# Designs tried in a protein design chat: VH-VL binders against q869s5r1519to1633. Part 7

Target 1, 115 residues: q869s5r1519to1633
Amino acid sequence: YILVAEDNDINIKVVVRQLEKLGYTAIVGINGLKALEIIGSFPICLILLDCQMPQMDGFTCSTILRQIEPTGQRIPIIAMTANDSKDRCFEVGMDDYLSKPVRVDRLQKTLSDWI

## First folded at step 19 (VH-VL)

Design m6
Fold by OpenDDE, fold request of step 20:
Structure m6 (fold): chain C 115 residues (1-115), chain A 120 residues (1-120), chain B 108 residues (1-108)
Amino acid sequence: as target 1 above (115 residues)
Amino acid sequence: QVQLVQSGAEVKKPGASVKVSCKASGYTFTEYYMHWAKQAPGQGLEWIGEINPRSGDTKYNQKFQGRVTMTRDTSISTAYMELSRLRSDDTAVYYCARESFEWLPYFDYWGQGTLVTVSS
Amino acid sequence: QIVLTQSPGTLSLSPGERATLSCRASQSVDSSYLHWYQQKPGQAPRLWIYGASYRATGIPDRFSGSGSGTDFTLTISRLEPEDFATYYCHQYGRYPFTFGQGTKLEIK
């Protein structure tokens, strides 16, 4: 299972289909708060986290995730961003990034690198 | 090669229903959303709705809500659009179109179109 | 819904001339979700430009797309006889998805 945190319906639809093609099941949270709620309910092996979301953005969500994660159980967090805010992503504990809009070949490589 | 082959032209009376089929080949049917569009004679294109062939989930343009039903048969890679309570302004060419998802979502392949004529 | 208005409705030009087609949106559209389709009589639409500025496979260099926000443009640098058709802009950024009314590029 891959957690997808994204608020845009079109982006969600596309990424979910990309993940399904690659053999993964997507669990969708429409913001950072929802993403945090989902992590306890599903065996998530990787998180695709949009940097910009309402209520709670990806940066805040990542920070919280790193604070509450069990010792020795680190889930890869991949930032989805339309901007060149790569440095900020790493500062809050994200492991990698994907440029939006996400390309399936780049997604595949990223999943291969981290899962 | 990707192909979308639609059913033949239909002639219907007002109040009747029409069901158009779209048979897909050359790709994995369940991986791509299928859309339907309407083009009245001499007019532009109008989006009717979409279906996820994997789940069967649909989303319709409110303009057609209550009269349109989109379904699919995965065993034969065929999508269907049924339009009920037909009226004269439903006369149009109807297209099925595949939605890409590898990067940007757009309609990369189209059926040849199905003319539906509604007349008393 | 987002209304796409194309101009002009009809564009009459000769081969070799430059064509400029406009598509204006009633509200901002992400360039990633603005596409152009070409349609000839009796045929289905064909993807021509996607993401505002990317040519679909097999589309000649003389075609280019540009724009952002609410204003988008399709340009044909030097018209060829096969370019005369109707062009539709399309937004996939918000439901319901919508199309412009089309610009008919006809030979003068």
Scores: ipSAE 0.915, ipTM 0.961, lowest interface PAE 0.5, mean pLDDT 96
Fold by ESMFold2, fold request of step 20:
Structure m6 (fold): chain C 115 residues (1-115), chain A 120 residues (1-120), chain B 108 residues (1-108)
Amino acid sequence: as target 1 above (115 residues)
Amino acid sequence: QVQLVQSGAEVKKPGASVKVSCKASGYTFTEYYMHWAKQAPGQGLEWIGEINPRSGDTKYNQKFQGRVTMTRDTSISTAYMELSRLRSDDTAVYYCARESFEWLPYFDYWGQGTLVTVSS
Amino acid sequence: QIVLTQSPGTLSLSPGERATLSCRASQSVDSSYLHWYQQKPGQAPRLWIYGASYRATGIPDRFSGSGSGTDFTLTISRLEPEDFATYYCHQYGRYPFTFGQGTKLEIK
């Protein structure tokens, strides 16, 4: 399963379609808090994490995840970002990034690097 | 080559129903959302709704909720829009349109349109 | 719903002139989800500009799009006879998806 943490209905629809085209199954969390619940309940192999979300943004979610993750069970976290916050993404433990709006060819490349 | 071919013009009486078809070719039908739009004579475009051809899930503009039903038959790559309890202001050209997903979502291919005339 | 208001409703110009078509949204729209379509009588709409500023395949570079937030513009630097048509802006950022009322660009 690939966890998609994103609050925008249109972005979710597009990214889920892109993942299905590439042969992956997505689980959607509509905010950072819901994403953390899903990680605890499902076998997630990679996280696509929107940096800007209500309730709990992606930066906070990543920080929490890195603090609570079991030793030796690091899940790749790929930021989805609309701006020049690349340095902030790596500071909070994200492993890579994708510029929004996400392109399917860039998504494919990034997934191949981390799965 | 991607193509959307719609059924022919229809003349209906008030209170009747119409079902417009949209036959897709040149691509994998179940990968792309299909949308329907209305254009009344001399007027602009109005979004009616969408269908996910893989699941059959739909979302409708509230203006049409309760009168519109969108379906599809994946075995013949065809989408359908049925509009019931027709009235004179339903007279319009109805278009199907495909939604892209490779990057930005927009309507990249359109059917030729189907004129529905509602006449007493 | 997001209302897109296009102005002017009709724009009468001669070939060779510059055209400026406006689309104003009732609330902010991510420019990635704002698009322009061209339509000629008896024909389906055609994608013209997407993501506010990207030309669709085969669209001449005399067409340019710009804008963000609530204000978007389609500009034609030097009108050709084939450019006279109706242009619609369209937002895909929030359900229900909406179109502007159109700007009819007609030959003077």
Scores: ipSAE 0.712, ipTM 0.879, lowest interface PAE 1.2, mean pLDDT 91
Fold by OpenDDE, look of step 19:
Structure m6 (fold): chain C 115 residues (1-115), chain A 120 residues (1-120), chain B 108 residues (1-108)
Amino acid sequence: as target 1 above (115 residues)
Amino acid sequence: QVQLVQSGAEVKKPGASVKVSCKASGYTFTEYYMHWAKQAPGQGLEWIGEINPRSGDTKYNQKFQGRVTMTRDTSISTAYMELSRLRSDDTAVYYCARESFEWLPYFDYWGQGTLVTVSS
Amino acid sequence: QIVLTQSPGTLSLSPGERATLSCRASQSVDSSYLHWYQQKPGQAPRLWIYGASYRATGIPDRFSGSGSGTDFTLTISRLEPEDFATYYCHQYGRYPFTFGQGTKLEIK
């Protein structure tokens, strides 16, 4: 299962379809808070995390995730960003990034690299 | 090659229902959302709704909400659009269209259209 | 809903001339979700420009798209006889998805 944290309906639809095409099942959280709840409820092997979301953005979510995760239980966090905030992504513990709009070939490569 | 083949023209009375089919081939049917659009004679395009062939989940334009039902039969890669309580202004060519998702979402393939005529 | 207004409604030009088609949105649309379709009489629409500025497969380079926010443009640098058709802009950025009313490009 891959957690997709994204608030935009269109982006959610596209990424979920991309993941399904690649053989993965997506669990969707519409913000950082929901993403945190999902982490505790589902076996997630990778997180696609939008940097910009209402209530709780991806940067805050990533920070919290890294603080609460058990030792040796690190889940890859891939930033989804529409801008060039790459450095900030890594500072908060994200492992990689995908530029939005996400391309399926780039997504496939990223998943291959981290899963 | 990708093809969307729709059912033939329909003539209906007001108050009746019509069910248009769209058979897909040349790709994995369940991987792509299917959309439907309406084009009244000499008019532009109007989005009716979408269906996820994998799950069967639908989303409709509120203008058609309550009168439109989109379904699919995955065993024959066919999408259906049913419009009920037909009225004269439902007379139009109806199109099915596949939504791409490899990068940007747009309608990359269209059916040939189905003319539905509603007249008393 | 987002209303797309195209102008002009009809554009009469001759082969070889430059055509400029406008699409104005009632609210901002992400350029990634603004598309153009071409339609000829008796045919289904065909994807022409996607993401405001990308030509679909097989579309000649005399076609170009531009714009952002609420103002988008489709330009044909040198009209060919086969270019005369109706062009629709389309937004896929927000439900319900909507189309412009179309610009009919006809031969003068």
Scores: ipSAE 0.904, ipTM 0.958, lowest interface PAE 0.5, mean pLDDT 96
Fold by OpenDDE, fold request of step 20:
Structure m6 (fold): chain C 115 residues (1-115), chain A 120 residues (1-120), chain B 108 residues (1-108)
Amino acid sequence: as target 1 above (115 residues)
Amino acid sequence: QVQLVQSGAEVKKPGASVKVSCKASGYTFTEYYMHWAKQAPGQGLEWIGEINPRSGDTKYNQKFQGRVTMTRDTSISTAYMELSRLRSDDTAVYYCARESFEWLPYFDYWGQGTLVTVSS
Amino acid sequence: QIVLTQSPGTLSLSPGERATLSCRASQSVDSSYLHWYQQKPGQAPRLWIYGASYRATGIPDRFSGSGSGTDFTLTISRLEPEDFATYYCHQYGRYPFTFGQGTKLEIK
């Protein structure tokens, strides 16, 4: 299971299709808060986290995730960003990034690297 | 090669129903959303709706809500669009179109179109 | 819904001339979801430009797309005889997906 935090319906639709093609099941949270609610409810092996979302953005979500995660149980967090500074992603504990709109080949490589 | 082959032209009376088929080949049918579009004679394109062939989930343009039903038969890689309570203004060429998802979502392949004529 | 208005409705030009087609959206559309299709009589539409500025496979470089927000443009630098057709802009950014009414590029 891969957690996808994204607020745009079209982006969600595309990424879900990409993940399905690659053999994964997506669990969707429409913002950072929803993503936090989902984590722990499913065996999530990786998080795709949009940097910009309403109510709670990806940066805040990542920060909180790293604060509450049990010692030794780190889930890879991959930033999805359109134009934000990639350095900010790493500062808040994200492990890697994908440029938006997400390309399936790059997604595949990223999943291969981290899962 | 990807191909979408639609059923033949239809002539219907007002109030009747028509079911157009779209047979896909050359790719994994369940991986791509299928869309349908309407083009009245001499007019532009109008989006009717979409179907997820994997789940069967659909989303329709509200303009057609209540009269359109999209289905699929995965065993033969075929999508269907049924339009009921036909009216004269339903006369049009109807297209099925595959939605890409590898990067940007757009309609990368289209059926050849099916003319549906509604007349008394 | 997002209304796409294309202009002009008809564009009459000769081979070798430059063509500029406009597509204006009633509200902002992400360039990633603005596409152009070409259609010739008796044929299905064919993807021409996607993401506002990317040429589809096999599309010659005399075609270019540009724009953002609410204003998008398709440009043909030097018209060829096979370029005369109807061009539709399309937005895939918000349901329901919509098309412009089309610009018919006809030979003068």
Scores: ipSAE 0.915, ipTM 0.961, lowest interface PAE 0.5, mean pLDDT 96
Fold by ESMFold2, fold request of step 20:
Structure m6 (fold): chain C 115 residues (1-115), chain A 120 residues (1-120), chain B 108 residues (1-108)
Amino acid sequence: as target 1 above (115 residues)
Amino acid sequence: QVQLVQSGAEVKKPGASVKVSCKASGYTFTEYYMHWAKQAPGQGLEWIGEINPRSGDTKYNQKFQGRVTMTRDTSISTAYMELSRLRSDDTAVYYCARESFEWLPYFDYWGQGTLVTVSS
Amino acid sequence: QIVLTQSPGTLSLSPGERATLSCRASQSVDSSYLHWYQQKPGQAPRLWIYGASYRATGIPDRFSGSGSGTDFTLTISRLEPEDFATYYCHQYGRYPFTFGQGTKLEIK
């Protein structure tokens, strides 16, 4: 399962189809709080995390995930970002990033690096 | 080559229903959302709705809610749009269009259009 | 819903001239989800420009798109006879997806 944390319906629709094309099953969290609930309930192997979400943004969500995760059981967190925020992404424990709008070939390469 | 072939023109009376088909070939039918659009004579394009051919899930433009039904048959790679309780302002060319997802979502391939004429 | 208003409604020009087609949105549209289609009579629309500024496959470089927010432009630097058609802008950023009314580009 790949967790997609994204609040925009159109972005969700496109990324989920890209993941399905690549052979992955997506689970969608519409904000950071829903993402945290999903990771506790499903075997998530990687998280695609939008940096900008209402209620709980991706930076806060990543910070919480790294604080509560079991030692030695680190799930890759891949930022989805529209701007050059790579330093901040890595500061809060994200492992890599993808520029939005996400291209399927870039997604495939990034997933191959982390799965 | 991706191709969308639609059913032929239809003439209907007010109050009837019409069902337009869109046969897809040259790609994996279930991977791409299918959309339908209306173009009344001499006018622009109007989005009617979409269907996910894998799940069958639909979303409709609220203007058409209650009168439109979109379905598909994945065994023959065909999408359908049914419009009920026809009236004269439903006279239009109806198009199916495929939605890209590799990067940006846009309508990359269109059917040839189906003229539906509603007259008494 | 987001209303796209195109101007002018009809643009009469000669081959060799520069054409500028405008599309104004009633609300801000992410440029990644604003597209242009060309349509000739009796034919289906064809994708022409996507993401506000990217040419679809096979579209000549005399076509360029620009804009962001609420204001978008399609420019043809030097008209060829085959460029005379109706052009529609289209937004994919919010449901329901909407098209502009079209700009008919015709031979003067």
Scores: ipSAE 0.703, ipTM 0.871, lowest interface PAE 1.2, mean pLDDT 91

Design m6
Fold by ESMFold2, fold request of step 20:
Structure m6 (fold): chain C 115 residues (1-115), chain A 120 residues (1-120), chain B 108 residues (1-108)
Amino acid sequence: as target 1 above (115 residues)
Amino acid sequence: QVQLVQSGAEVKKPGASVKVSCKASGYTFTEYYMHWAKQAPGQGLEWIGEINPRSGDTKYNQKFQGRVTMTRDTSISTAYMELSRLRSDDTAVYYCARESFEWLPYFDYWGQGTLVTVSS
Amino acid sequence: QIVLTQSPGTLSLSPGERATLSCRASQSVDSSYLHWYQQKPGQAPRLWIYGASYRATGIPDRFSGSGSGTDFTLTISRLEPEDFATYYCHQYGRYPFTFGQGTKLEIK
């Protein structure tokens, strides 16, 4: 399962379709809090994490995940954000970055690097 | 190579229903959302709704909820839009359109349109 | 819903002239999801500009799009006879998806 943490219905629709074309199954969390719940409930192998979300944004979500994760059991976190947030994404423990709007070919390459 | 071919023109009476078809070819039908739009004579375009051909899930413009049903038959790569309780202002050309998802979502291919006339 | 208002409603110009078509949204639209379609009588719409500024495949470079927020523009630098048609802006940023009412670009 790939967790897609994203609050915008249109972005969710497009990214889920892109993942399905690439042969992956997505689970959607509409904010950082819901994303944390899903990680505790489902076997997630990678997270696509939007940096800007209501209630709990992606930066906060990533920080929490890195604090609570078991040693040696690190789930790749790929930021989905505008280019001007790149440095902060890496500071909070995200592993890679995709600029929005996400292109299928860039998504495919990034997933191949981390899965 | 990608083509969307719609069913022919229809003439209906008020209160009836119409079902318009849109047959897709040149691509994997279940990979792309299908949309429907209305264009009344001499007027602009109005979005009616969408269907995910894989799951059959739909979302409709609130203006048409309760009167529109979108379905599909994946075995023949065909989408359908049914509009019920027809009234005179439903007279329009109805288009199907395919949604791109490789980057930005837009309507990259359109059917030729189906004229539905509601009269008498 | 987001209302897209195009101006002018009709634009009468001669070949060789510059055309500027405006699309104003009732609330902010992500420019990535603002698109333009061309339609000629008896034909389906055709994608022309997407993401506010990107030309669809095969669209001549005399067409350009720009804008952000609530104000978007389609510009044709030098009109050719084939460019006379109706142009619609369309937003895909928020349900329900909406189109502008169109600008008819006609020969003077």
Scores: ipSAE 0.696, ipTM 0.872, lowest interface PAE 1.2, mean pLDDT 91

